# VH-VL binders against q86l99r1233to1411: the designs that were tried, part 7

Target 1, 179 residues: q86l99r1233to1411
Amino acid sequence: SNKESLPFRRDVIEKVINHLRENSLDTEGIFRLSGNMESVRGIVKSFAHGEPNLSFEVHNISNALKHYLRSLDPPLIPYEFFLMLLDARKNEDAETIRNIFWKIPSDNRVVLTLLVDLMVKISENSNVNKMNSKNLSIVFGPTILKPRTPTLDRMALMTETQLQCGIIQTFIEDFHYIF

## First folded at step 23 (VH-VL)

Design x6
Fold by OpenDDE, fold request of step 25:
Structure x6 (fold): chain C 179 residues (1-179), chain A 119 residues (1-119), chain B 107 residues (1-107)
Amino acid sequence: as target 1 above (179 residues)
Amino acid sequence: EVQLVESGGGLVQPGRSLRLSCAASGFTFDDYAMHWVRQAPGKGLEWVSAISWNEGYINYADSVKGRFTISRDNAKNSLYLQMNSLRAEDTAVYYCAKAEWYDTWFDPWGQGTLVTVSS
Amino acid sequence: DIQMTQSPSSLSASVGDRVTITCRASQGISDYLAWYQQKPGKAPKLLIYDASRLQSGVPSRFSGSGSGTDFTLTISSLQPEDVATYYCQKYDDAPYTFGQGTKVEIK
């Protein structure tokens, strides 16, 4: 796995999301099923250079987006919001989650809004693509929301992962309230 | 060939603990959700627990909540079920099953391992 | 929780007969329903998924239909090797509840 940090490119992410919005809503297992890793790596490189290559099959593009987002440092949701969000999720406090979201830097917030909007649209078509809010949250939780320092304790990591996924699920299911 | 092999079953007294294992082979283990399903002698199938590929989601049947713990080791291609405070009604053949992801069907199933809880 | 109810609990039919088993969910589960076959002393085997999709390798005499709350498994021509207990299962969300099962025997 490539652990290199890639530059944050809002314009590229928006183009990729728009492409997926138009071409992936009826794709079974979108964001879940793996693509060709060689193709995925090539697509990710194109992201880093500022011109996304969108000529590939949607599974390759979606996986490239996941990989790219995962490689961001800081993550799409900056580190300073990690613990606050987890705590809010533990308390099932959607209002606090909303308040935290609106404190996120503007570029990150815009991208996050677009990304979650895409997830909402995908989830609304889950009868076809089989990607409901739960499955999407499993994919994106650890991808865009992560701690500055890796969690080493096994049990703590399990709990952390569940909370990460839960937060993304909240973003999807309460989209209109939060965003 | 996809294979699931359960182990760890046996005879135990009520109140005791037992840990089941499921060894997976023939597929990319960390791409799939896994489930435990049990069947009491002469009875029907009962879903017990589920775990996502990255452990982001875990669920239990009400009958085992607080007593059983599902976990996995993707590096070892293994699924586990820690069973504490065992009861007579926990007596069953325990199957592990593969699911493509959460909220999908189960395929394939292991051959099962028998757990007998008796005084 | 959603209850899953099969009908009948047991049936006996002749070789070549058309056999129908029903499964009812107490609430709508869309097409998130599977059918399994379990022979004595064996693990369950997937027959149908997504209510009507035939699993690869399963004989074409098996078919599934339905959506929402009412589902059916049909064996168009019962064969001796079809003697088993059949289970429906919902997988829309946890719990992934099974029906109580239908035992199919040959006269």
Scores: ipSAE 0.514, ipTM 0.846, lowest interface PAE 1.0, mean pLDDT 94
Fold by OpenDDE, fold request of step 25:
Structure x6 (fold): chain C 179 residues (1-179), chain A 119 residues (1-119), chain B 107 residues (1-107)
Amino acid sequence: as target 1 above (179 residues)
Amino acid sequence: EVQLVESGGGLVQPGRSLRLSCAASGFTFDDYAMHWVRQAPGKGLEWVSAISWNEGYINYADSVKGRFTISRDNAKNSLYLQMNSLRAEDTAVYYCAKAEWYDTWFDPWGQGTLVTVSS
Amino acid sequence: DIQMTQSPSSLSASVGDRVTITCRASQGISDYLAWYQQKPGKAPKLLIYDASRLQSGVPSRFSGSGSGTDFTLTISSLQPEDVATYYCQKYDDAPYTFGQGTKVEIK
């Protein structure tokens, strides 16, 4: 669907991440299980207006964050880093991934750090919430790391998606090295 | 009721290709990972391939890597297995199975579809 | 890759007997282990997941135990309807390898 992009609001994202850090670590399927879509839409709208509504249950909030991030243009990880990261992932080159990360604009880098930190914390409690690094990477890969131009070829898209997820997985699993 | 129905099996010559399908119903298909598992006649179960709900994660058994391709169409509630360069040892009943998450148990299973590779 | 080895490969017991099947992983897989029952000509059925959690609808005579590398499926009182081949499976990560199976028969 042709949805309009939302403005990047660092302050809002930080507030939401902090909220989720405090309230979602033991929530099964956090970021993966769907919430109430009407609620989610409302929450996303609140993000766009700079006043995050965090009065909802964590699935609604987490889904709102996910949808909000997905709607960003440019994405949380700017387009210019997309191919470089994918190539680094193909080569299983964590050092290059690290170097690329530190070239990301400061606001984006800060938010990305906070977001991945949250993922790390969630993954550490995966025995309870069932969201390990793999599952989280599946969720966030195509959400925050995407090409400027959509990939149309089916097979290429599959490969791309796997690499996107792989990058996020690397972020989570090698967090202390990269961030 | 959750249902998985495999199709596409049949007799095929070595080196040929075959595409299996698994039609899912009774659950939100795009919430689940899916797997293919096969069983040669009179033999045990062999995991073949796995795919996450958004295809962000895919794995294959070493025995089928480079020859088989797993995919899904969430809009059609369908799982697929493209099998190329088929070999006699690929002869088996092929099951599709649902998994809550990518790294979870399989439940339920389809009834399977028989693939016979023979010259 | 992690190897999954079941023991025994086959067994025959009497109705009412306690039956124990072992599954050993060559490396630690925590509790990421499932047990399946497959009756002749049928698809596998989940019995136990997370090493010890009984699947809904499965008779209570079935139980699972273990963690790490050694796992056990127990049938406290073998029934005629339990004639089947049983498989363990790891699902900690790919490959999601099955044990070779244990065929259970009634004497």
Scores: ipSAE 0.548, ipTM 0.855, lowest interface PAE 1.0, mean pLDDT 94
Fold by ESMFold2, fold request of step 25:
Structure x6 (fold): chain C 179 residues (1-179), chain A 119 residues (1-119), chain B 107 residues (1-107)
Amino acid sequence: as target 1 above (179 residues)
Amino acid sequence: EVQLVESGGGLVQPGRSLRLSCAASGFTFDDYAMHWVRQAPGKGLEWVSAISWNEGYINYADSVKGRFTISRDNAKNSLYLQMNSLRAEDTAVYYCAKAEWYDTWFDPWGQGTLVTVSS
Amino acid sequence: DIQMTQSPSSLSASVGDRVTITCRASQGISDYLAWYQQKPGKAPKLLIYDASRLQSGVPSRFSGSGSGTDFTLTISSLQPEDVATYYCQKYDDAPYTFGQGTKVEIK
């Protein structure tokens, strides 16, 4: 398909995350279960135009956010932070991860903080919604943290994916230290 | 229409390798986990392997660990199973299956591709 | 690893009969269990997920029950098109093991 990059709209993302914070914490499989494809595409279009339409069942909204973030270029965490974050994770260096987070441009940091706070709230209610920090990290790791040029080495790609997920899991589990 | 089409099966001698493919259409492949399941002739279903949408979760049945590698190419809407060091007991119809998450039920399944390991 | 044992291995019943198939897990799996129907020469088809939830498009004569270790698939009134092999599958964690299957035939 002819999939185009979508513009970064901080105000739209904030509205969507706040809506989900109010409406998703008790929803089984939030971000994990699918929505209606036609509805999701329409909602993503409304995000790109700056006028989010949130009058849909919550799985359609969460899937639209996931797809919107996946379509950003550059990603929510800009490309220049990819290797340094992965290296800090590899060394289990939470202090360096925190320092790198605070170097991210302010609009991206605000959105990232809201997104990770949502993930924290969801994971704290995982007995009801079935989404723990590990599951959320799998949803959002490669969605928001990705290399400018993906590696061609299959084993290196698997290792990078594990580290990408690990960074997001660290953000969730160490939220109050990092953010 | 949601469709999963397996290919790459055939007759192969023990100790050799084979690569299976599963072509997906009619849904957003990038949103779903995928599995391989096999069924020996006249026998029951045996789960083989799972992969999440982004490869953040990969797992294998003990019977194939170290010999089989699951992978996916989301740009090509394709799932793969690299089968090395094949044994007679690997003879089966191999199905790919779609799942909402790596630890959920399977719907739909492909029609399968036959792998025969003999002689 | 958790073992999944179905019973009976096969059964023969008349059209209109109530058919009951059981699946037992060797350890608790909560409600993370699905039932599949496989007709001869075809791929399996999902009937029931999360132990008791009927998949869209599946006839209401199919129902599932149970949690923990003991699960049941019921066909309230067997129809000729229900001739198939039925499998349970756990998915609480890997491995995502199937039961051995139950073959259902018409007398």
Scores: ipSAE 0.026, ipTM 0.665, lowest interface PAE 7.9, mean pLDDT 90
Fold by ESMFold2, fold request of step 25:
Structure x6 (fold): chain C 179 residues (1-179), chain A 119 residues (1-119), chain B 107 residues (1-107)
Amino acid sequence: as target 1 above (179 residues)
Amino acid sequence: EVQLVESGGGLVQPGRSLRLSCAASGFTFDDYAMHWVRQAPGKGLEWVSAISWNEGYINYADSVKGRFTISRDNAKNSLYLQMNSLRAEDTAVYYCAKAEWYDTWFDPWGQGTLVTVSS
Amino acid sequence: DIQMTQSPSSLSASVGDRVTITCRASQGISDYLAWYQQKPGKAPKLLIYDASRLQSGVPSRFSGSGSGTDFTLTISSLQPEDVATYYCQKYDDAPYTFGQGTKVEIK
């Protein structure tokens, strides 16, 4: 991949999420539809430098956030939580998922809470924006929850992807219980 | 320039297998869904299969379900269609196509590769 | 499964004529419908998406309308280069079915 690892900047992510919360809830296909590639690259660069430039059409900003989060290493949900969360999801155990969430480092938890709250608000307006909890979980599951060592087994990969999406869907649907 | 280039077509006997490839360039392949569509000679378009950017969504037309397998290798910017237990009615030009999401319109399409299934 | 029926199957018209092609879904698909143009020996080309949105670079003589079950592609002034087969496609959910096509010819 040509994607370079980017630093985790809590303050930048908070500003971007707050901007999207104020400007994206009525936007059809938010996080699903693409932006202008040149604009998105420039915005991601501004995030990485700690100086977010949000003077762009909203799809460019949402795509920039998606690409920025995808490029974090370690991911927003640190690697050590991957197998625990997948196992808890496989067992359909929301209580264990909640317990694991509260073990995530504080800065990551704050950002994750803000991100999932944004997804909840988008999904509550899905009759307008066309993005329900399933759609959003497909966008963000593998984006923020990744294995340290990716599997090459096709069946295992499909199972992992479904579980990754399922965890984010659980976060959205059970937000007030987990968070 | 966005390009999709199919390959792997040819003449094959019924009951045999073929693997089609679609090489992508000019865009970030792992941001997009991909589809296969086929067109029998002199006939209309028939949707075959879809795969999302992260493989979280995979679906098939009933006519190929259980025989065809769609896959992708994002590191190689490549889409694949494994076609097993081929039948005469699978004879078609096979196109790959790019979509913003698995349930959106297709733009662009590749040039197509011909598969002929004949005894 | 939702069936997509185009009418007519073929038509002939003169240069400059207004041409209309219809597409009917057997159940409602909202505005999740695209129109494609396919010239002989070529891959299909997107014209219209979401029932009425003109794709960038497509001539403004093409337009789309409709919602629910009944959709129309209009060519306001037919040109010689518009000789092609036109397909509608639904994408509300799988299968992502095409209509059977409409051949457009010049008289």
Scores: ipSAE 0.011, ipTM 0.615, lowest interface PAE 9.3, mean pLDDT 90

Design x6
Fold by ESMFold2, look of step 23:
Structure x6 (fold): chain C 179 residues (1-179), chain A 119 residues (1-119), chain B 107 residues (1-107)
Amino acid sequence: as target 1 above (179 residues)
Amino acid sequence: EVQLVESGGGLVQPGRSLRLSCAASGFTFDDYAMHWVRQAPGKGLEWVSAISWNEGYINYADSVKGRFTISRDNAKNSLYLQMNSLRAEDTAVYYCAKAEWYDTWFDPWGQGTLVTVSS
Amino acid sequence: DIQMTQSPSSLSASVGDRVTITCRASQGISDYLAWYQQKPGKAPKLLIYDASRLQSGVPSRFSGSGSGTDFTLTISSLQPEDVATYYCQKYDDAPYTFGQGTKVEIK
């Protein structure tokens, strides 16, 4: 369930990502498998208060990060970049995607870099953890890249979702070029 | 723990309507796509319909298109199937199933609810 | 629409036997294929996803292989609890079609 919007706390997100780097790379189904709902809700609350509680099984922490990022308003990639990125993806233009990334505010860029680097490391170990770049892009595409005003046209929504996933997949696969 | 519980099945005459529900618990319902799958008595599995987490993707099997409507209420953690103009060939156990995305595998499935269409 | 042809429709084997079930797509579906196990009166259970990935908690005697159009599910040493009907499913695009099923029994 969506809750009221949550504040962006860069230092909290960095701690959570660092914890996952140390503890999740060999975890099967990380970000895909469900956590315990009650635990995940409590962990998300701790993130919002600036006091992350990481004393939980790793699936609960990964799910909490996913839900925290979904609850941000504005999202991790600010609304103003949505149409530009989707258009660059439609044209398969990685250079333009890179140029747009570097226009994103610095605090958001740092967090996004850490998040995508985590996804790269998970995908490099996908034979163990079963999470490749496509799987991760599905989790994170609509989570961190959203329109300010969603369309009511269902075909347009499906196209947007596919492009959102494609951008995250490009971030993972072309990490060293873009970041 | 993750659970899916279907309800709303029963005996109904051809041409009538029935609404199925699937109650989800133990996971964040808004994160996942949902599907309906049916199984006629003694027969195999037949995919019926899909809906994405944000309702941006909805699709149906040709056999039910125009008669069935899938929907979800994320505030109530519930999935629905409105079944209009029912026919004898719609007789089946109906399962709801969770998917990571609308075009992924299904895990878990609910227990199913029986719909019997008979005069 | 892409047709999924599963064979055989039924088989009997002894405990300890190697069992192989095949699934053929009428057009290429890459590795977007899953295998499910269903026992009578129960919901299906996921065994294999993306053609060859073993689901968590599924015994290692189950394996999947294939890509494109030809796929197999293998049970390396059949156990009494493996008596069930097995289904393949494609999910490359809609419709998300199942094969007709293979009933596995013990002699």
Scores: ipSAE 0.012, ipTM 0.601, lowest interface PAE 9.2, mean pLDDT 89
Fold by OpenDDE, fold request of step 25:
Structure x6 (fold): chain C 179 residues (1-179), chain A 119 residues (1-119), chain B 107 residues (1-107)
Amino acid sequence: as target 1 above (179 residues)
Amino acid sequence: EVQLVESGGGLVQPGRSLRLSCAASGFTFDDYAMHWVRQAPGKGLEWVSAISWNEGYINYADSVKGRFTISRDNAKNSLYLQMNSLRAEDTAVYYCAKAEWYDTWFDPWGQGTLVTVSS
Amino acid sequence: DIQMTQSPSSLSASVGDRVTITCRASQGISDYLAWYQQKPGKAPKLLIYDASRLQSGVPSRFSGSGSGTDFTLTISSLQPEDVATYYCQKYDDAPYTFGQGTKVEIK
């Protein structure tokens, strides 16, 4: 993963998501299978500079988006919402999750909505692409939802990761209720 | 070449604990889900546990839930199975298996390690 | 939980015979089904995945078919090296249950 923080560019993310919506729904293992790392790094760089290079095959582009999102600081879901979301997930409280979502800054909400919408579309075609809500949540859980301070305890970290993934799964499966 | 090598098996008494390890090589370990599958002597295959590449998803068979713990160390390319409160019915060859991602087929399999629980 | 039932539990056939093994899921699992071959004293080997996709390196005499609840593994011409126990497995979701196995022998 890229350890350097990259600027949040809403316009770039929207373009990338639109591209993936049109070109990745039938791609087996989308967001899961690795691309060419050198290409991915170049694509991520193009995102950061505000001119997305989308001339690559879809695995490279999807991985670039994943890495780009992972490198954001703050994360796509800002730090202040992390614990609240985890607690809500722990209590299986979808209403609270929804309420928290709508408190997220507007640009972040828009991007998050677009991203999860893409995940929903991908998951609906999981018979072909094999990326159901579970697999997608595994990919994006720790990517867009992170703590400000990393957890040091191994068991706590495992639990945290599961909750992160669970929240994303909730976003996908309860999309119309939350978004 | 992709390789999975199980270790840690042996003879133990009922109620005791044992920790199995699976050493992976020849592939990017943290890109794959991993599973444990066991086979009692002369019996069929039984799925035991699964873990996603980032430990975001973990599942257990009902027969081992609450007693076994699956974990992994991606830095060490290792999969683990902590087995507590062992029973005679836990006697089996234990295989680790690679999965492309969660909810996929298993390939390849290790050669297995034998666990014998007997008084 | 979804039950996986193979039929038959065992069979004996002659070299060159067509062999068919059936696997039934108690509920629909789409094409999330794999077939494995296990020879005595060896680890299982993947033959078929996604119900009908032949794994690389597996002889073409092996084929899989089916979706939903009923699946079939076929050996078009049984060979001596095919003596083994065959297992189906669902992987739509946990638990990733195996069938009870089908032992194939040569007469």
Scores: ipSAE 0.525, ipTM 0.851, lowest interface PAE 1.0, mean pLDDT 94

